# Designs tried in a protein design chat: VH-VL binders against Coenzyme F420 hydrogenase subunit gamma (frhG). Part 26

Target 1, 258 residues: Coenzyme F420 hydrogenase subunit gamma (frhG), of Methanosarcina barkeri (p80491)
Amino acid sequence: TNKIKIGHVHMSGCTGCLVSLADNNLGLIKILDDYADLVYCLTLADVRHIPEMDVALVEGSVCLQDHESVEDIKETRKKSKIVVALGSCACYGNITRFSRGGQHNQPQHESYLPIGDLIDVDVYIPGCPPSPELIRNVAVMAYLLLEGNEEQKELAGKYLKPLMDLAKRGTSGCFCDLMYDVINQGLCMGCGTCAASCPVHAITLEFGKPQGERDLCIKCGSCYGACPRSFFNLDVIPEFENINEIIANALKEGESDD
Short names: E, the ipSAE of ESMFold2; O, the ipSAE of OpenDDE; V2, 0.75 times the mean of E and O plus 0.25 times the DockQ between their complexes.

## First folded at step 14 (VH-VL; framework fv_iscalimab)

Design a1 (from x1 with light chain S32R; at its last look DockQ between E and O 0.87; V2 from the best seeds 0.74)
Fold by ESMFold2, look of step 14:
Structure a1 (fold): chain C 258 residues (1-258), chain A 120 residues (1-120), chain B 112 residues (1-112)
Amino acid sequence: as target 1 above (258 residues)
Amino acid sequence: QVQLVESGGGVVQPGRSLRLSCAASGFTFSTYGMHWVRQAPGKGLEWVAIISYDGSNKYYADSVKGRFTISRDNSKITLYLQMNSLRTEDTAVYYCAKRGYTWEPWFDYWGQGTLVTVSS
Amino acid sequence: DIVMTQSPLSLTVTPGEPASISCRSSQSLLYRHGYNYLDWYLQKPGQSPQVLISYGSNRASGVPDRFSGSGSGTDFTLKISRVEAEDVGVYYCMQAYETPRTFGPGTKVDIR
């Protein structure tokens, strides 16, 4: 098999998304051994410049006043075939949109932007952090999209489409997006995670149903990325109900066809 | 039935303070953010402030920021507006207002209003 | 801030005749999923405002079917198919797209 080049690019993030990737344990070892080379990751690999990459997993938001970070994110886009916003901070800004003055680690750290405000982004993986399984699935599907046969590329494209559609939708994540994508679709389970994650206390529950104040929303995407049902795509869900089996079969068949 | 009843209006001189109350009933007050909206005599409507369901977050119109404080007491089912450093431009009927059920943004219920007159 | 304008500012109609009020915003009020964050209110003489139309076109509970709303984005219209005496008052449009909420200047509707 030909390996793809994957990098982890760390912007203004807590490293939690990278830790979630690492929680795949044996799956990570297999990915690194069979399907991918980790060509950039300052915490896991001794590489100090941004190389050519097939897939860039970008964690964190970009501090606009940090000239080096702004240059690095632009270089990442230039050197990568696919750019993935890994985690809600990269997708929507998450808690970094709540940043108050006087907390900056540099004198001019006053603006944090999701990466999509500076570069074109191909795929979102929302979450704080996203589950290890979701990150693994996206990595496998990215491999199939780049190196698979036509059937595998079609499978990968269908799996990634909801996440690519999120990237095309923009960098704002409003509480009202949960209402439209989850509650109005009958997908809400009443868990309250959206209310607990809201940094501005715009969301509460009544009778197991979210209630919210759009006027107080800072569009940070925290609630959207925290909801386990927010990026469901009802058009393709039946095809991926047994995702672990689908991945195992696709990888086995792809190796046989090689 | 939902009811909102404002009180505490009156005539005051510029620079003085006044506190408005809004007594609520007929809905689960503690799960709704609450608003103040005002209307100068013979003029249009102006949004003033919002407070979150638990009182932890607040937002004000620029015209009143720094002078007015919105607050609530969920145990008394009451919304408040503390108005300091009053100006003649603050003369208005003040309404408390409730947004629609769940997350709907329109104001489905308004109080009858309480008149605040700021004159020398 | 989003600036709201209304036309006309004053309207006198014969009872039973139709009326039409326009509202324009300085920025689009259309959100993804197809929702327009525009509401219409009527303030009758001596009363507090009451909601007539939400999301540009949805009639509020208890509002007579002679009221209808249309439009999208920046241009919205409220129509009254047959004006009645109880429809006298000032009609306001309001945007709820962003904070602060802003109202149009109002359209005074009177009969005869």
Scores: ipSAE 0.669, ipTM 0.876, lowest interface PAE 1.4, mean pLDDT 85
Fold by OpenDDE, look of step 14:
Structure a1 (fold): chain C 258 residues (1-258), chain A 120 residues (1-120), chain B 112 residues (1-112)
Amino acid sequence: as target 1 above (258 residues)
Amino acid sequence: QVQLVESGGGVVQPGRSLRLSCAASGFTFSTYGMHWVRQAPGKGLEWVAIISYDGSNKYYADSVKGRFTISRDNSKITLYLQMNSLRTEDTAVYYCAKRGYTWEPWFDYWGQGTLVTVSS
Amino acid sequence: DIVMTQSPLSLTVTPGEPASISCRSSQSLLYRHGYNYLDWYLQKPGQSPQVLISYGSNRASGVPDRFSGSGSGTDFTLKISRVEAEDVGVYYCMQAYETPRTFGPGTKVDIR
């Protein structure tokens, strides 16, 4: 079995997604030992040239006034088989939508876009940050998709399908998405995370259900990314046990306490 | 039953200020953004402003930006519209409006309106 | 801003006859989930506006079935199958797709 090449591409962001990835601890070690080589990660290694990758985990949004960043994201798409938007910033822009420039050193950096506005993205991993478990699971499934047998590839495809569908939907995420995908599906737990995450205070709770103002929504995706029920794969329910077993077996020696 | 009652309208001269109030009842006021909509005599409806449930976020129509301020006091269950530098074109019946449940954008309830007349 | 238009601007109808009002938007009001953010309001004489149709085709609570909304994207129609005296007033379409919200100019419906 050949290890796949994974790169972490950091655009404009807080690095919280990478921290979440790292928070897999022994699970991450297991992945690196058996399934993947981290061939690019500026935070961890001084490799400045973007190499060819099987999977690119892209964190953050892209500053339009930073020519290098724009070129890097394009290069990432060219050199990667699968591009993954890691985190809500990469997926939907999230808080970077509020950027106006004026910051120290580079005051001209004033506009940021999710990566899907610049390149084709294959998979979205929403979250701010995404859960370590989800990131880990996606990595395992990506490996199976690329290097697994036919059965494993099929299963991996099914697992990743909802995240691929998110990528197809585009770079805007609003409360209405949560309404349709979570609330209307009876999946809302009334936890209030969506309201708490909303940077423009467009969402609050009443009687255990979110209340939202479309007029105030900036489609940043914060609420969607933060919702613990935003990722729900109906397609894999019949195979849920099998999927869990596969993941568990893959990570048996390196399972971390999340 | 949901009720919205506007007050504060009257006749004022151009350049003057006026403050409108909307007293709300029958629903959890503090969980809803609120809107002002106005209607000039014999004319159509014009959206004016919105305020978030906690008053932290506001948007205005271009026609009133810089002159009008929407605010609220959730403890008093009241919506306000401070109108400064009034113009003749601001003459209208002013309605407070409530959106529907959850993410429903339509106005399910309107007040009776209060008339503001700006004239020399 | 999204520009809303209506036609006709006035309509006189014999009681019992059907009526049709058109509303157009300068851009699509259709969201990816298949909902059109277009509402119809009726303002009866001397009254505040009241919602008739939401999402282009959903009748509001208490609205008679003689009212129906249709259309998608940029073209919408409100139909009254049989106009009654109580239907007299001004009908407005409103887009709620983006801020600022914008209304059509209104269609005045009278009875002959």
Scores: ipSAE 0.726, ipTM 0.915, lowest interface PAE 0.6, mean pLDDT 91
ESMFold2 (binder alone), look of step 14: mean pLDDT 92; pTM 0.936

Design a2 (from x1 with light chain H33R; at its last look DockQ between E and O 0.01; V2 from the best seeds 0.00; counts 0 for: pae O 13.9 > 2, placed apart)
Fold by OpenDDE, look of step 14:
Structure a2 (fold): chain C 258 residues (1-258), chain A 120 residues (1-120), chain B 112 residues (1-112)
Amino acid sequence: as target 1 above (258 residues)
Amino acid sequence: QVQLVESGGGVVQPGRSLRLSCAASGFTFSTYGMHWVRQAPGKGLEWVAIISYDGSNKYYADSVKGRFTISRDNSKITLYLQMNSLRTEDTAVYYCAKRGYTWEPWFDYWGQGTLVTVSS
Amino acid sequence: DIVMTQSPLSLTVTPGEPASISCRSSQSLLYSRGYNYLDWYLQKPGQSPQVLISYGSNRASGVPDRFSGSGSGTDFTLKISRVEAEDVGVYYCMQAYETPRTFGPGTKVDIR
């Protein structure tokens, strides 16, 4: 029996994304039992060498003044088939964009970049943290993409397509992007998540829609990453129920053939 | 432990029908897709059919399409193969096979097989 | 349908000596990220088939390390570094790239 090799690579971050993954509870156990081996995770084990991996889940941004971190992220790309930016820090830099140096214990660490600025990234999982469900689903789909038959790979490709597209768009995210991609497309549901996520409180809700202060926006991508509709793909909506069913069945005891 | 036990084989004349069964145990049957594979005497292996875990999807080899029907009863933990319009070339040992983990394409467990002989 | 071929169709080996079986597919079995959907099965005399290798090179659980699979695309090889008496049987390659699944004709391995 073959399981894919997944590694968690922790860069500069709070480990909140890993905690979110762990919040899958029995779902995580199922994934580890049947689908994936966690072959690298510095939070859990003192392994210094990055092994070859099928999927690298990279949490956090990269400090440019930390040469070891810069080398580690490059090594991650070399050692991994699929690189996933896990969370808004890895995707867009997020709160790490506020870094100016002078902080304890590493005052010389003054600049941080999302991983996409340093290496090629295949998939973005936005959020701060991403929902446990989304992380779990991406893990399942990654397994299907790598280990599934032709039909399953096609399905996995469809599911991951929006997240892959996010990765292709790049490492910049701002409220203007949210306006263009979500609000102006009629996809905004007025949930207020973007406003709540903004570290500088640049977003307010008026008449059920977000209003952003452009002068206050630091382009950290937090609002974009937190928005549940930022990676919404209308083309996969007809298959949404089917996808959910397949994922649900995959998480059952045993195995499903869809 | 996983066990697959085929039954229903025998000698039958061309044009007749036969129903094979595969009794499963040792695993959660209702969550696994199942396959039939056959082997003519002294010949190689030939894939026959697949059925999804819930029976919603079925696929057949061209050689048996329109004549054979794969089905399952998850409450009875049994896989079936209804064979109609049997031909001499259908003579074979019929195996039921299970996939490995979810989405794994290979067969990790096979039954012992049941012999079907189609002869005049 | 994908057509599978094997060579040789029969092989007689002295115990302790190596053996090599070739399998070819009519189209590439290579998918994304380097995975080849090619499996090897062994059917020992009077027994049901059993999986030996998956994805071209992954040994199944319980399979001795003297068995190894290699190749990519359309050409694959199963090697036995030191053939033992228990290795006697017919070896089949199978493509799992698409439905219908198709097997090679099999290679019969005997011991002198």
Scores: ipSAE 0.000, ipTM 0.469, lowest interface PAE 13.9, mean pLDDT 86
Fold by ESMFold2, look of step 14:
Structure a2 (fold): chain C 258 residues (1-258), chain A 120 residues (1-120), chain B 112 residues (1-112)
Amino acid sequence: as target 1 above (258 residues)
Amino acid sequence: QVQLVESGGGVVQPGRSLRLSCAASGFTFSTYGMHWVRQAPGKGLEWVAIISYDGSNKYYADSVKGRFTISRDNSKITLYLQMNSLRTEDTAVYYCAKRGYTWEPWFDYWGQGTLVTVSS
Amino acid sequence: DIVMTQSPLSLTVTPGEPASISCRSSQSLLYSRGYNYLDWYLQKPGQSPQVLISYGSNRASGVPDRFSGSGSGTDFTLKISRVEAEDVGVYYCMQAYETPRTFGPGTKVDIR
């Protein structure tokens, strides 16, 4: 089979999104054996130039005053067919939006930006971290989009569409986006995860319904990425069991031969 | 029936302090952020401050920052504005205001206002 | 801070005639998904403000259908199709797009 070239590009992130990918265990090994070559990973290798990639998984936000990081993210866009913002830091900035610097004295670290402020991004995988299953599914669907037959490409496109639509909407994850996409659509289950994740106490619950203050929101995206219904995909819901079965079979999920 | 009732206005000299209160009823006060908005006599409206539902976060207009403190007591269902180092330009009717249901940004209810006059 | 302007600053209208008030912001109030964070308020003589229009075009509860809002981005209009005596007062636009919230200077509407 033809393999796709995949890379992990690490900006200002905690590596937790890569760890979540790794929590697919043998599924990750299967992906790397049969479907993808890992041609770039800053945490495991050092290279002079970012290589050509089919899929770039970009973790973390970009420090605007770190000129090497700014150049690296721009080069990643130029060298990649598909750029994926992996995690809420890459998608929206997350907590890093109100950080003034790293763990050491570097006065040049005055702002951290989601990668979409600097480059065009094709797919968002929000979350802090995103679930291992979501990352796995996107990787398999990216393979089908690039190397599959016409029917498989159509399925992959339908699966990825909500995540591509998130990328087109922008790099600010306002509490109001959760209200528009979930609460006003009648999809809220009253779990309170949005309120618990808000770093500025802009969100609380009344009678199982979120209540919130746009004026206090820092647009970090934490609540949106934490809500299980924020990127719900109605287009594939009738086939969701089939899609999961196809992915599991492709990855040999289930009982081994022995 | 939502009601907001301001009190504590009066005539004071520049440099003095005054504390405004806003008594609320008819809604779950402890789940709403609350605002102060003022209007100088014969003039337009100016937003002053917001406080989060639990009082943990506050935001002020530049014209009052460092001099005014917004606070709330959810057990007494009351919003406060402590105004220190008052200036003549602070002369205004002060309103408390509530945003719309859940997260809607407009001010759906206002109090009747309380007049603060700062003059020498 | 977003600067809000209104025109005209004063209107005198014959009862039963239409009226139109313009509001302009110094930057776009259009948010993703098509929402404009622009509200209209009426302050009747001796009263506190009351909301008329939210999101640029949505009438608030209890507001007569002779009031309508239109516009997007930086330019907004409030129209009164047939002005009545109870409509006298000062009309303000307010942006809720960013903090601090800012109001237009007001448009005083009087009847003949």
Scores: ipSAE 0.642, ipTM 0.875, lowest interface PAE 1.4, mean pLDDT 85
ESMFold2 (binder alone), look of step 14: mean pLDDT 91; pTM 0.919

Design a3 (from x1 with light chain A96T; at its last look DockQ between E and O 0.01; V2 from the best seeds 0.00; counts 0 for: pae O 2.8 > 2, placed apart)
Fold by OpenDDE, look of step 14:
Structure a3 (fold): chain C 258 residues (1-258), chain A 120 residues (1-120), chain B 112 residues (1-112)
Amino acid sequence: as target 1 above (258 residues)
Amino acid sequence: QVQLVESGGGVVQPGRSLRLSCAASGFTFSTYGMHWVRQAPGKGLEWVAIISYDGSNKYYADSVKGRFTISRDNSKITLYLQMNSLRTEDTAVYYCAKRGYTWEPWFDYWGQGTLVTVSS
Amino acid sequence: DIVMTQSPLSLTVTPGEPASISCRSSQSLLYSHGYNYLDWYLQKPGQSPQVLISYGSNRASGVPDRFSGSGSGTDFTLKISRVEAEDVGVYYCMQTYETPRTFGPGTKVDIR
């Protein structure tokens, strides 16, 4: 088997998603040792040209007034087999949608869009930042999808399906989506993450469930992206614990034990 | 407990068709891939076919490709093997086998098998 | 297709003595993540096969510790430290590296 090529493409963002990936610590090292080569990452190496990649992890939204960024995202799609929107900025634009420009040193940079508005995206990893575990698992599943046997590819497909469906849905998320997809489906566990993530504090918890002020909602997608149940995968639930254990074991050093 | 029960075996002439069934119980059938494995009398094991949990993916051994069709009805909790254009070399005990978890490719449970005899 | 071979094809062992069966594959069964996709099965007389070892060295649930699997890449070994009467049957290795699955020819183990 061959290691896959992964690149981190940083658009307009805070780099918090990459930090979250790095928080996998030894797990990340294991991925880099056995699963993937990091072939592009401007944060870590001064490589200007976007290479051919199996997986592109794209962080941040795209500034429309930055022509280089617009070309880079298009090039990323061209050079990548799988494009992953990493984080809520890349997925939904998040707070970047409401930028007004005027900032130093490029005051003309005033408009930002999620990458899905500019290119086709295969997988969304929502969150601000996404959990280290989810990012890691997606990397492993991407490897299995590309280099695994037929059964492993099936697993990868099952695991990634809800995240792929998110990508297909589009680049807009609001509290109403959360109501429809999570709360009304009986999936809400009352964790309050959606309320905590709302930049305009439009969400409150009442009786253990979120209540949204629709008039205050700016449709940034933060709540939807931050919700741990927005991408709930019923297909893998029967195997969830075992899958997690297997993945965890696969990421351990030294032992080939299931 | 997991139980797999094959049926549909019998004696058939070459060129004829036969449909095998495997009734499953004791587990969530619709979440597991299933296999057929056969064993000719006095011979070793031969993998025949696999079907994914939802039936969307199927693979066959070259020896049966184009003649056999694996399928499943998750509502009936049953696995099937449609065997067409049967040959004498298809004579075997046919086992249905359950895959472990999707990342576990081994067969954790087997049926008792059903005998298919193809003879003139 | 991956071709699997076994040696010996038959083995007669005195009860209490050790036994060793070799399995070889035409290509490596080792994935990058360190797992060998090789399983061992036992088919006792008149019974269906049952899994003994998975991933080359993992004993299946309920399998006695006298059974052990070793090896990596293309060369694998199943060992029985002390053969018992209940261990009589045909042992098969099977690769799960890719589809189609392929079995070794089997090794018949009898007791002297």
Scores: ipSAE 0.199, ipTM 0.681, lowest interface PAE 2.8, mean pLDDT 88
Fold by ESMFold2, look of step 14:
Structure a3 (fold): chain C 258 residues (1-258), chain A 120 residues (1-120), chain B 112 residues (1-112)
Amino acid sequence: as target 1 above (258 residues)
Amino acid sequence: QVQLVESGGGVVQPGRSLRLSCAASGFTFSTYGMHWVRQAPGKGLEWVAIISYDGSNKYYADSVKGRFTISRDNSKITLYLQMNSLRTEDTAVYYCAKRGYTWEPWFDYWGQGTLVTVSS
Amino acid sequence: DIVMTQSPLSLTVTPGEPASISCRSSQSLLYSHGYNYLDWYLQKPGQSPQVLISYGSNRASGVPDRFSGSGSGTDFTLKISRVEAEDVGVYYCMQTYETPRTFGPGTKVDIR
């Protein structure tokens, strides 16, 4: 019955990551009914004070020329137990950091950084946007990490660890990270989601395996966040087989399915 | 057996254009990004450009950006380099090259090169 | 752009003796998974370049074990334990860490 305090902190982003969270529909309602209070969402209210939060979901990169944004991201770190970089803009800068081909120059006075260049970030959820399911899974696992029993906390920690490790690796998310963590580990299922997610067409498939051009990668992390296998360790995959059941049970206790 | 064969080199005056071709065989051309690399006579190697597997994305060295266009025709299994507004410093042997299997970045195969001389 | 330098630019060695070539980059080529995006090439007279060493230390297929690569980050070394006549040519390092790819100026290795 204990709820965690979640906030959505909007930096320089398109709000698409918040929309993706909302695309959980009934799952979102269950989260807000049973697991979390939404204590901050600037797109909903014009509140400038950052409240105490258990989990801050930060969307977007930070414009250095916007002093209020820089102060808000620092205050978010101070007031939050867990800071989550939600989406590739927050994780890596995405298109706001650099681009290729045909586009006009960005204004000289504007500089955009991923939030991890300014504050310590605990968890990355890369993608443009991340899938609704990934965002929901992280929210439920954050709840279990903070409010679960010791078994649930241990399992939540194992689930979140690859995303925490991404945050420790820094603010660049390369196709090569997917190759190292998924394809080279034998975890690839050949679904092609990574290639479909790549905004710069650096990735294609040959013989059911990704092929890629590191030279063309903008290091946005979109492929990594879209891959269903990017967070698994081969040695612990059997434990992760039950994660979907845990999440489904938690989401079904207070709602009707269609 | 992988083979890359460049053609279209020659002697041209500054300001003119040339189009180089690279005929490929022995690998799945349509799943590989392709590169051009050049070497001025008696000088070192200089990377020129890359094109994505489907031709939708390209990147150029600053020395040629705005003047050269890399392109490909996957149905003809051919890579192209359109060189406009040629300068004397563009004089070089031009190689096409492909990266290693899957995603390995080094150039595992090179063509024999085609000489472009820009002189007046 | 990442600037690559090589030392020496020219080297004359007697057959059977070792040779050592260094390559330095203007920024680290080490990626977080422990991979160095630095490759070595040999261009024999009148030929196209051929890869010798990938990822700073991995010998390419068909390359004799007298060739070895070492180093990490910004400083890399190619060693030839016993130079043979077929090893004559120009040796280049190339970084693939960042686009555009850049080569070192080359080291010409010749036999006395």
Scores: ipSAE 0.645, ipTM 0.886, lowest interface PAE 1.2, mean pLDDT 84
ESMFold2 (binder alone), look of step 14: mean pLDDT 91; pTM 0.915

